# Designs tried in a protein design chat: VH-VL binders against q96il0. Part 53

Target 1, 167 residues: q96il0
Amino acid sequence: APERGAERRDTAPSGVSRFCPPRKSCHDWIGPPDKYSNLRPVHFYIPENESPLEQKLRKLRQETQEWNQQFWANQNLTFSKEKEEFIHSRLKTKGLGLRTESGQKATLNAEEMADFYKEFLSKNFQKHMYYNRDWYKRNFAITFFMGKVALERIWNKLKQKQKKRSN
Below, E stands for the ipSAE of ESMFold2; O stands for the ipSAE of OpenDDE; V2 stands for 0.75 times the mean of E and O plus 0.25 times the DockQ between their complexes.

## First folded at step 3 (VH-VL)

Design f3 (framework fv_ebrasodebart)
Fold by ESMFold2-Fast, scan of step 3:
Structure f3 (fold): chain C 167 residues (1-167), chain A 120 residues (1-120), chain B 108 residues (1-108)
Amino acid sequence: as target 1 above (167 residues)
Amino acid sequence: QIQLVQSGAEVKKPGASVKVSCKASGYTFTNYAISWVRQAPGQGLEWMGWISTYTGKTNYAQKLQGRVTMTTDTSTSTAYMELRSLRSDDTAVYYCARGQPYEISGHDYWGQGTLVTVSS
Amino acid sequence: QAVLTQPPSVSVSPGQTASITCSGDNLEDKYAYWYQQKPGQSPVLVMYKDSERPSGIPERFSASNSGNTATLTISGTQAMDEADYYCQAWDSYTAEVVFGGGTKLTVL
């Protein structure tokens, strides 16, 4: 067995590769950025003696991560699609082809893209505001459950002291 | 344009399983989660669970945990809900709906509903 | 699990304001949604994210969510508004959707 822990790649039955946590890990592990969301996923450690309350906290954190991954994957996909459509329409309006003489994809300069960025931000203003509100609600919920878990651990520790005194 | 079309009504005997389909059209299937909601005759709406069409992750109502399975087929833009070990109190109209948990606009489009009757 | 409580029925005369309440612990910390369901039909989203109105829903529909109570308000109520109304919240602690028991609105 290696003296030091190391990340390894595993393959699923479908042949798809994935990353594994370091050996002897008792903590959450942070993976590489997701292709679509560009966010780093967290692989949560599951204790052997996880309480129902600890499980609820972990599931809430996992769900919040999945919500973030889904939101940003969708946002990035929408941005990329609308950006390409905008570039295509502007090049067509100018009477220009979609490819340069070298075969490279034709692009617009920063000044030309300013209209697209303004339109995209305006269209998505409410979406981003509501994302921020939900993000704060979720962080409040996580903090609240972290507090409950802390109280449970304190209570269990006090119960252990009582049992030790009784024996 | 945007539609969720469900499979037809079914009559099942107690102990059987039912699998309801929900075919989505008019939007990018993987951009929205699908929720399943049922309604017993004369009763209110009861949430059963949701599935992320992008990741395939599910979350089921505690009352139905162990009896329900939700799946998707991205190639056909179809969501499925299978309920096992049917009892008479599972008689209901079963709805699929677009939205939740990641879509904060709620359940904005609903299927027409599938009546599942459990009787002997 | 969160529990959402609605009155079973509300009656109002045509042209008057109807108010349907939905109560739950710390409901203001969650997004509230409202659905209209007419007999034999699928539910229709009428309000989302506490107070936002979907395209095609009349301006006479409004909603709020404060403290423990979300409220759907229908001003100038019309006969066509007769339906069952359901509130919904999303429980971030369990990642579960929760529906209220429903309120039958009668306009007569």
Scores: ipSAE 0.000, ipTM 0.472, lowest interface PAE 13.9, mean pLDDT 80
Fold by OpenDDE, second read of step 4:
Structure f3 (fold): chain C 167 residues (1-167), chain A 120 residues (1-120), chain B 108 residues (1-108)
Amino acid sequence: as target 1 above (167 residues)
Amino acid sequence: QIQLVQSGAEVKKPGASVKVSCKASGYTFTNYAISWVRQAPGQGLEWMGWISTYTGKTNYAQKLQGRVTMTTDTSTSTAYMELRSLRSDDTAVYYCARGQPYEISGHDYWGQGTLVTVSS
Amino acid sequence: QAVLTQPPSVSVSPGQTASITCSGDNLEDKYAYWYQQKPGQSPVLVMYKDSERPSGIPERFSASNSGNTATLTISGTQAMDEADYYCQAWDSYTAEVVFGGGTKLTVL
């Protein structure tokens, strides 16, 4: 019985960008665009004396980034696959080969591709709506925690100034 | 129900012309192409040509160039095929067939066929 | 002009699987269509776009298109499946429809 080669579902590797910023950096680093999502990853700085609020903010930012990376990586893969299938199907419908006489990959014109984009957008409309909603929710939460951290830092600076005046 | 109804059998002399009709019903006529296919007795299917019901564009088999004319009447949802300068080897059953939606590559519905006999 | 080649005849016993081939240059790059024709009847589309089955066609009918060969497969062949079968493709250069020579399927 010939072993049915398991089609390795190319699961988008959870490609944590292997970009490691220099250990001595006191700032967030922006990596190169990810090859799947095309989003630039941010490496968040971890302060030595990170407060619980700062840690929560950092984690929320990291989780949101990972969520965005995964969403767009999957979306881009789906788009690429469906686009290729569309092109192939349309060429077959026209009785055209996948390659031109010159050996180049056969392509569709812009008008024909407009149908693909319209269909793709229509099919994915709900998915994009949910993404946008969740994106706003996450960013609102991040902004809220940024405000809290800012207030905490102000308060801590004021306390330190008072202690220096009392000595 | 989708139907293609063709005109009745024809008997013609060599050198004459024949015009076969194909009335379409049950669908939007202008959304599909019509092909004409013939079959000689005991032989295979031979494609004759197609016509776009939307644009009126035609493409005829090279073997039949100059002898065949395909037309449509959108008001009656009827396709016509005229074959001129008939020969004995034109004796066949002639079929009209509907192409796929907005395509001409496949044929999902066929007429009942029209026998055309060319005899001296 | 593109030529599609079919075997002139195929014989199968009832309940067995029949395979009808259609060979043509670069046929994989085109959609293949299959028609069944019984004596004195019009052709009926049994498979479209290589492997898609029209409504009303039994599930025992399947098709594939790979390389230079399209194949119609009839699993569990029945006496009613005895007919002539034609493959068809589209010629992109001439914009012509091309039929195979047909295959007579006999159910013995």
Scores: ipSAE 0.022, ipTM 0.591, lowest interface PAE 6.1, mean pLDDT 87

Design f3a (framework fv_ebrasodebart; at its last look DockQ between E and O 0.01; V2 from the best seeds 0.00; counts 0 for: pae E 5.3 > 2, placed apart)
Fold by ESMFold2-Fast, scan of step 3:
Structure f3a (fold): chain C 167 residues (1-167), chain A 120 residues (1-120), chain B 108 residues (1-108)
Amino acid sequence: as target 1 above (167 residues)
Amino acid sequence: QIQLVQSGAEVKKPGASVKVSCKASGYTFTNYAISWVRQAPGQGLEWMGWISTYTGKTNYAQKLQGRVTMTTDTSTSTAYMELRSLRSDDTAVYYCARDKLYSGTPFDYWGQGTLVTVSS
Amino acid sequence: QAVLTQPPSVSVSPGQTASITCSGDNLEDKYAYWYQQKPGQSPVLVMYKDSERPSGIPERFSASNSGNTATLTISGTQAMDEADYYCQAWDSYTAEVVFGGGTKLTVL
């Protein structure tokens, strides 16, 4: 069920407002972990004098964050569903009842759960590989633009010093 | 052809017990669990429990715990569901359904149903 | 804990799309299953693992499961699709199979 709701999850809802940066903050703000992805969102501070290049870098970082949030929300969902099915199928094969003789809910031991984790990783290997490829690609782009922004800021500082000396 | 064939309709008095059979054919009996589901007249589906044909172990719905017993006879590929201390609200069509041991809860084949009427 | 809520009835005209919902807390964390039951007949599995279709079930049947709601969709609805539809999930907390209350689909 890997593509379930994919087209319906590829854009963040415009109505999400569970987190608000502190009033008058001049820095990026980090929020609480998202309910679905379990990742902490970053709300980017927009400087009054943001250059077009700085804006492009910020938007690239925001876009990468959204992509990462969507990926992990979907991955956590898939993990949850597969875990439930695995537990249910193993209880049937073992013939465990609703309750143990002690009255506790029937469950799987740590060794059986380890088998599930190995199986889940194996089944999702290709998906994880493509995620890593895209993650490195996005980080490369971010690093590249960070370098361009750094060069722009150095050049602007040099230009400011030149203006001060010529005036 | 995969089939689950159930025993015929029963009329019982309050306090009696009923035992419904479900004979499986067309597949390896011990590779699948059997679940039991009932449906009161004009009402929805209610899960009663399942039995592992592989181990003989059972898991019953909490509401029916202590009144229901599920068994199997692998030599005849037949599952049984016995419900004791019958009440008028036990009047229902009782279904057996094939439940995959290794794939969770998809009930892919169902018996034709057995009407159990509790009246006096 | 799972309590699955379905609308009691849905009505559509022949050829229109029918949508039947099934709601439960965090239902997207579980696989949902769908059954069709015609009067006097046993239930028939029409969708499994949220969106998979068994062999023999027409392509006009599709399903999804997101958030708290699973949805069965029948496109180009035909008179033969008139039936009661039940959703189902596994509740790990109680270790029980749970059915929705059922939805009667009427095609007029």
Scores: ipSAE 0.085, ipTM 0.633, lowest interface PAE 5.5, mean pLDDT 83
Fold by OpenDDE, look of step 4:
Structure f3a (fold): chain C 167 residues (1-167), chain A 120 residues (1-120), chain B 108 residues (1-108)
Amino acid sequence: as target 1 above (167 residues)
Amino acid sequence: QIQLVQSGAEVKKPGASVKVSCKASGYTFTNYAISWVRQAPGQGLEWMGWISTYTGKTNYAQKLQGRVTMTTDTSTSTAYMELRSLRSDDTAVYYCARDKLYSGTPFDYWGQGTLVTVSS
Amino acid sequence: QAVLTQPPSVSVSPGQTASITCSGDNLEDKYAYWYQQKPGQSPVLVMYKDSERPSGIPERFSASNSGNTATLTISGTQAMDEADYYCQAWDSYTAEVVFGGGTKLTVL
């Protein structure tokens, strides 16, 4: 009966951070590093009187974070898998076992691994280019909405000051 | 070489405040957070909080909330930790550490520590 | 608050394998980190992300994280490995950094 235990690691967890900050928090929280993406998730604060612009900004930040988490989780899994396959293939070609005499995982030398890294980077170059492009687009959008929210807050403060002067 | 250099030892009275500095060098200061950890004599490590050198955002340990303030000066690549209303149990060696705030490798470099003694 | 429990002391003979455990609730779902601290010195990161070794740390240092227990293993323990060892993780609710109580490793 094939040992079913190994398959559970390959599913990129749905990007739902298990981090749950205190409900009474009035600020954004940064969680522990995710085991798949290696990124610390941010739990965004939701103010009670969140404006539609603030909500849109928050959602955009959250979506961007989720996108980023998923991208890196998948990249790390792909990298780890391909790395392991490369190592196994090279060891097999050398007539070497997967374990040393001491029972440790056999590894390749730095020179042999350099070939893997070059190939991996070459293969994934286009993917990284698209990622970078999309990362910039998302961050520009976030920055734009941050500006709008800042202007809205200024305007609301000015209106409140005018009302206080008229009473 | 990456280094964190802290200010010298301090002796304070109960109720006073202490401000410890941590000067970073050998890396881009704004790419990493600074965390503070203290260690009472003969005791374990206690995390105090972190500060983002880029955003200025902070997260303090609940136990120290209201008594601790972390700040940074990006022009000098220096982090500061102020602890107020000092008590005898605040006697400890205080460490700054580089923290990869958004990645999985915290505390990869440490300052030499600053002894703060609180005595009547 | 999450609590990480370590044995207060571990003794090992030179050349033997030392094992230091760190127990915590749902620790397998979190990264574990390990620090070495020698007397009068600052802590040094010796293991990160459960099993990753920083540059400059000897290969005799290894770590694993399974179930509710992270383990630091030092193979072929040397006299220079005598130190206090601390495990570290995050509280998943408060986002606070939590350290274990520390383990004094004595090389006899």
Scores: ipSAE 0.047, ipTM 0.684, lowest interface PAE 1.9, mean pLDDT 88
Fold by ESMFold2, look of step 4:
Structure f3a (fold): chain C 167 residues (1-167), chain A 120 residues (1-120), chain B 108 residues (1-108)
Amino acid sequence: as target 1 above (167 residues)
Amino acid sequence: QIQLVQSGAEVKKPGASVKVSCKASGYTFTNYAISWVRQAPGQGLEWMGWISTYTGKTNYAQKLQGRVTMTTDTSTSTAYMELRSLRSDDTAVYYCARDKLYSGTPFDYWGQGTLVTVSS
Amino acid sequence: QAVLTQPPSVSVSPGQTASITCSGDNLEDKYAYWYQQKPGQSPVLVMYKDSERPSGIPERFSASNSGNTATLTISGTQAMDEADYYCQAWDSYTAEVVFGGGTKLTVL
């Protein structure tokens, strides 16, 4: 599971386009990065002859994507909010001018910001541990159902061969 | 019991100065900053600045830079705000508020307010 | 510069849900705070860090911050909830505290 903060965004907002997937797409396809999570969503193809097992697999993949996007959207927002609060609090504590003489935004140096990153990681460590556990659990389940779908398709092909021979 | 008790109402002429006091009790004074906020009659809240009760350093709202001075006396747990060169539009209720230094819960306790009237 | 925009007034019937909004540039990247002020009284902190409620504030008060809009929500609104409500955030550019213009909540 990747760890990302607001400072490490992969895609600029101006690079994201709004568009609708084609109605008659026959394949899964990947949309533009979500503004909040920085993850590209997969838009899943639903075939007309989808088996109940194939449907369960697709729903599990959809649910996992939604869960993952919500987690990272929330974490990115929390990171941004905690960072601004930390800067504000440290400037107040040290009594440093909250604005430079020129009126530019006051900021903390890299050493001071390192304290923020350490505190943030420490506070969120258990949350990220549970995220990693759940991510592995979901991916194991997806892999397991992929195997079951593969076996179902083999069985269906074998049944078709038996039927053609008997005709 | 946490309290911020402010000095009484003042009536001033344009061009004068006013100094409002804010005595804190019920908590460790140097663990929190003091912010000053004013409210003109019938208007909203306007932040004026804060002072670190630990270092004595200040940050003033840009609009008031040069006219405001904030100080503290840690021996009496008292904060002061002085506004100079008063104008009629400085007529307002002036509040002190406790401002958390080490985590993000600003302005959890407020003084009762001090009415300063500047007659034109 | 940074401005927090609130509607000047909101009216609700007793028992209904009131929503007071606060919009600002980059507000979704900051924590929002909410204060209640009754006539002749000092402001009282009613919500902090977007959605946390101080002890002594009724559970019918809740808040959120999404899409550069913070929202204070009062469910089951009572006559005692009539007051002015102010949002507050930090201006990242100036490092100043900014209040919204205030919203008068009226319970009709």
Scores: ipSAE 0.066, ipTM 0.631, lowest interface PAE 5.3, mean pLDDT 82
ESMFold2 (binder alone), look of step 4: mean pLDDT 91; pTM 0.940
OpenDDE, second read of step 4: ipSAE 0.013; ipTM 0.561

Design f3b (framework fv_ebrasodebart)
Fold by ESMFold2-Fast, scan of step 3:
Structure f3b (fold): chain C 167 residues (1-167), chain A 120 residues (1-120), chain B 108 residues (1-108)
Amino acid sequence: as target 1 above (167 residues)
Amino acid sequence: QIQLVQSGAEVKKPGASVKVSCKASGYTFTNYAISWVRQAPGQGLEWMGWISTYTGKTNYAQKLQGRVTMTTDTSTSTAYMELRSLRSDDTAVYYCARSHDFRTGYMDVWGQGTLVTVSS
Amino acid sequence: QAVLTQPPSVSVSPGQTASITCSGDNLEDKYAYWYQQKPGQSPVLVMYKDSERPSGIPERFSASNSGNTATLTISGTQAMDEADYYCQAWDSYTAEVVFGGGTKLTVL
């Protein structure tokens, strides 16, 4: 799918000096699913006047995305590798060839593969539990800083309104 | 302008170590990984590894694990690659490159290269 | 490790279409990337994520990745396109970047 991002669709008015996009939150782009993690990456927009708090939030989101992408890329890699090893082991035990007559990789039937899936899920249960815990911790921190950024923006708008009225 | 500038050519004896630097400019250093790729004279490209400039986490090519160390100094936007126990077959041009995607390792901006010659 | 195989050389006449292949087992399950390297120069990324072009790369460059073969296609090949071309993929089993052996493109 095409990425969504206002920054690439924005057109600066001719002859204007410096100006920033009015809505920064709509400038993040969502990419196509990564082949390895199968997750869609977010390309974060970095505004020129980013506050230290906004930068901290963005870096937390970027680091969380990198962590999440790596976890699922590694998980998918591990799954594929162990699945192939399981199939090869079972085929060798049965005295069967590793490839079909057509040259395709030989596979086990669904009933035999159910044993692999059950074992893989059980083996990785604790890993997935720790992933979920860390995922919630990270999103809790992100939500907290999103709240702080929202309050900062409200405060700045109030200060601008007061400044305009006081003048 | 986005650029990576590497340190100058080195001549080393077998058994020595070399440390190549790569100074980044024109972008936020910590938003991208740095990959190291070498190329022996008349040969193809060989990936050595990458380092996350944000976390400091490294991933080295299996062939070089134990001999290579990658580091960064975020205050100077500089990446370093140290290769130890040099052999004559380590003679190559060493490149640093900006890795756009930590999962795939593709490189969109390359340094000019550093020739390291290992001879007795 | 995945092994990427490229022809060592490809020759075309000026204005012809050049095709450089990169073969690897189930390569379509991986993103393919392409680099151009001229003598004495650093590599330049010419195609990324199978078929996308970086800004600044001419529209005559295109690429695909299907089955076991990724292909870099240069239409209307010019003398300035003479270079070594390298394909690259990510090997998910080893978590390593792998390069093809390179193809020397000659325009004569």
Scores: ipSAE 0.000, ipTM 0.489, lowest interface PAE 15.7, mean pLDDT 80

Design f3c (framework fv_ebrasodebart)
Fold by ESMFold2-Fast, scan of step 3:
Structure f3c (fold): chain C 167 residues (1-167), chain A 120 residues (1-120), chain B 108 residues (1-108)
Amino acid sequence: as target 1 above (167 residues)
Amino acid sequence: QIQLVQSGAEVKKPGASVKVSCKASGYTFTNYAISWVRQAPGQGLEWMGWISTYTGKTNYAQKLQGRVTMTTDTSTSTAYMELRSLRSDDTAVYYCARTPIYGNEKFDLWGQGTLVTVSS
Amino acid sequence: QAVLTQPPSVSVSPGQTASITCSGDNLEDKYAYWYQQKPGQSPVLVMYKDSERPSGIPERFSASNSGNTATLTISGTQAMDEADYYCQAWDSYTAEVVFGGGTKLTVL
């Protein structure tokens, strides 16, 4: 049977539903976005006959996910905090209150926020460069171990085929 | 022998913090995550959170987020759970238990429990 | 979102079959686990992944998980089975552990 979920993807504005594995899936699946990082976690399937190499790959993928989640949770919290501080500072400088007459939170327009975004990006440029470097490094390691696991599986299949042929 | 051994009972005043230890032996510490579960006198089991012994990453119960910190010391095969801003309703027996990282697995080994009493 | 409901108590006579239920929305989509706790002792895993039995747990323990209800069944219940029993599942989205409220099994 075809894997429908593997052919589907989210695309704005005409998004399509992602595949959600039924019941106790024997495959990895993607969960809802994390509260702080806003990233969707992957829950990894653990086979009962997991080889040491497969376990190492899974742990590497889990560790990379945890690192990625933590990085973006921290980044998003820092962004939100500094954005609020910037808005409050600018409203105070203008002599404006934090709330409008309608009781809504007072905001700055897009033009006024441009300076904040420029400063935030500049301030965090090196941090994002380190993130990209580490992201590539981690994905290279994952790809490398995926290759090793694939070779192990191919070799095991070949050995099994030869044994059956000789018997 | 395979076991988890916890630190002894504690008596604390409201507003204080407590740090409970859980020493693992008889298995490879980094192959299992450590979860913490508490039980108030006469009540049921309440999960507090989980820490990866391999990465050090944590996942805390929403109710305790901001008050609990879990750490590990791989060199001594010991996990720690610190709970801050203690209230009388934090009085409970605190357990550590091992579980595989992810995979929605079982708690197949438990510590003996540590009674923490919070009273003025 | 995940809440597991257990009856507070179940009573059986020696040799009778005890059934302890654990109810939660779409619980069959999750693995259910069962723990036994005797007074003053740590919980002990008695069943895992719905119906698997750990080594050392008597064959009279069995379990199932279907629809909204997971059930722990103890056949030929003995006095030594008197304990509190807790069901447990994982919240698939948060990876948080959820325990049922516990069931006190009395054999008399």
Scores: ipSAE 0.000, ipTM 0.470, lowest interface PAE 16.9, mean pLDDT 80

Design f3d (framework fv_ebrasodebart)
Fold by ESMFold2-Fast, scan of step 3:
Structure f3d (fold): chain C 167 residues (1-167), chain A 121 residues (1-121), chain B 108 residues (1-108)
Amino acid sequence: as target 1 above (167 residues)
Amino acid sequence: QIQLVQSGAEVKKPGASVKVSCKASGYTFTNYAISWVRQAPGQGLEWMGWISTYTGKTNYAQKLQGRVTMTTDTSTSTAYMELRSLRSDDTAVYYCAREVNWGSQDYFDYWGQGTLVTVSS
Amino acid sequence: QAVLTQPPSVSVSPGQTASITCSGDNLEDKYAYWYQQKPGQSPVLVMYKDSERPSGIPERFSASNSGNTATLTISGTQAMDEADYYCQAWDSYTAEVVFGGGTKLTVL
């Protein structure tokens, strides 16, 4: 059979979907859920006079989003692949064919699938634990910098008011 | 070392049967399944079926169901594949292959040298 | 009914990178395997579980599996790499092993 063109994907090499926000948006814009991670990507608005502190916060938020998207895209893909291989290995271990003597297709029962889910969760427990730890660390850092930026903006407003009173 | 040695070439008439052997050495025979794969001249690989060397259970490709039988003799570490009601389009090199079949792994790590079966009048 | 599609042939110059593709619907949801077959010889496993390399296979062999396409990549291709390459996956619906049609790699 002749080779046909595959459907194109708008996904970065890291696995994060790309999207285009409304033109000339002055706010953060939230896109549709990524097919693989099932998370909504955020396009961050960049102010014209971004302070070094604001830039650090924005870059931290962007990097955290990319890390989070990639983690869940990889996790969901791994789940799908391991599920397929589990079904394959179990059917072969049992020596099951395409059809049983009753004409039924060979499939795994709910009990065997429960075994897969238990094994997958067990194998990935430490990985998910480390993910949660890193997720909390990143959110703490983001919250901390958000606080600093908020304080900087309040201070600048106070300085503006003070200067107007003086002049 | 690990080796799979197959029986010699066969020439058969249409309607006849052929039985190919595959003698394993260098590993515990019952720890690995054996698959059979054939290749018509100038064509690709076609999976025929699988046999558990431990239980003797088999799983055959649907298009060959009813014509193929796979067996083993653990005393000689030998697998057999018999194909019945031969047709001219059964002319192929027949391979046995050791199948890694634990957990999420399922692939062929060692192959026999192949047995040419020619079906002609 | 799963079908794995490979280009029938790929040509590269010595020292260049060869890419051999294997396409199937949602192939990224399955593990892909790769075999090398030289004329008159049995197939040899060169890649397993998408991107893992068996002992004895040179590190210039690598592979990936994303979307509908699995790719075998041979860096610094040598004359000795000239062979037919087959991809393999599992069809859970039929409980059968499925091979791609094969790609003849020619090193010119």
Scores: ipSAE 0.000, ipTM 0.524, lowest interface PAE 13.0, mean pLDDT 81

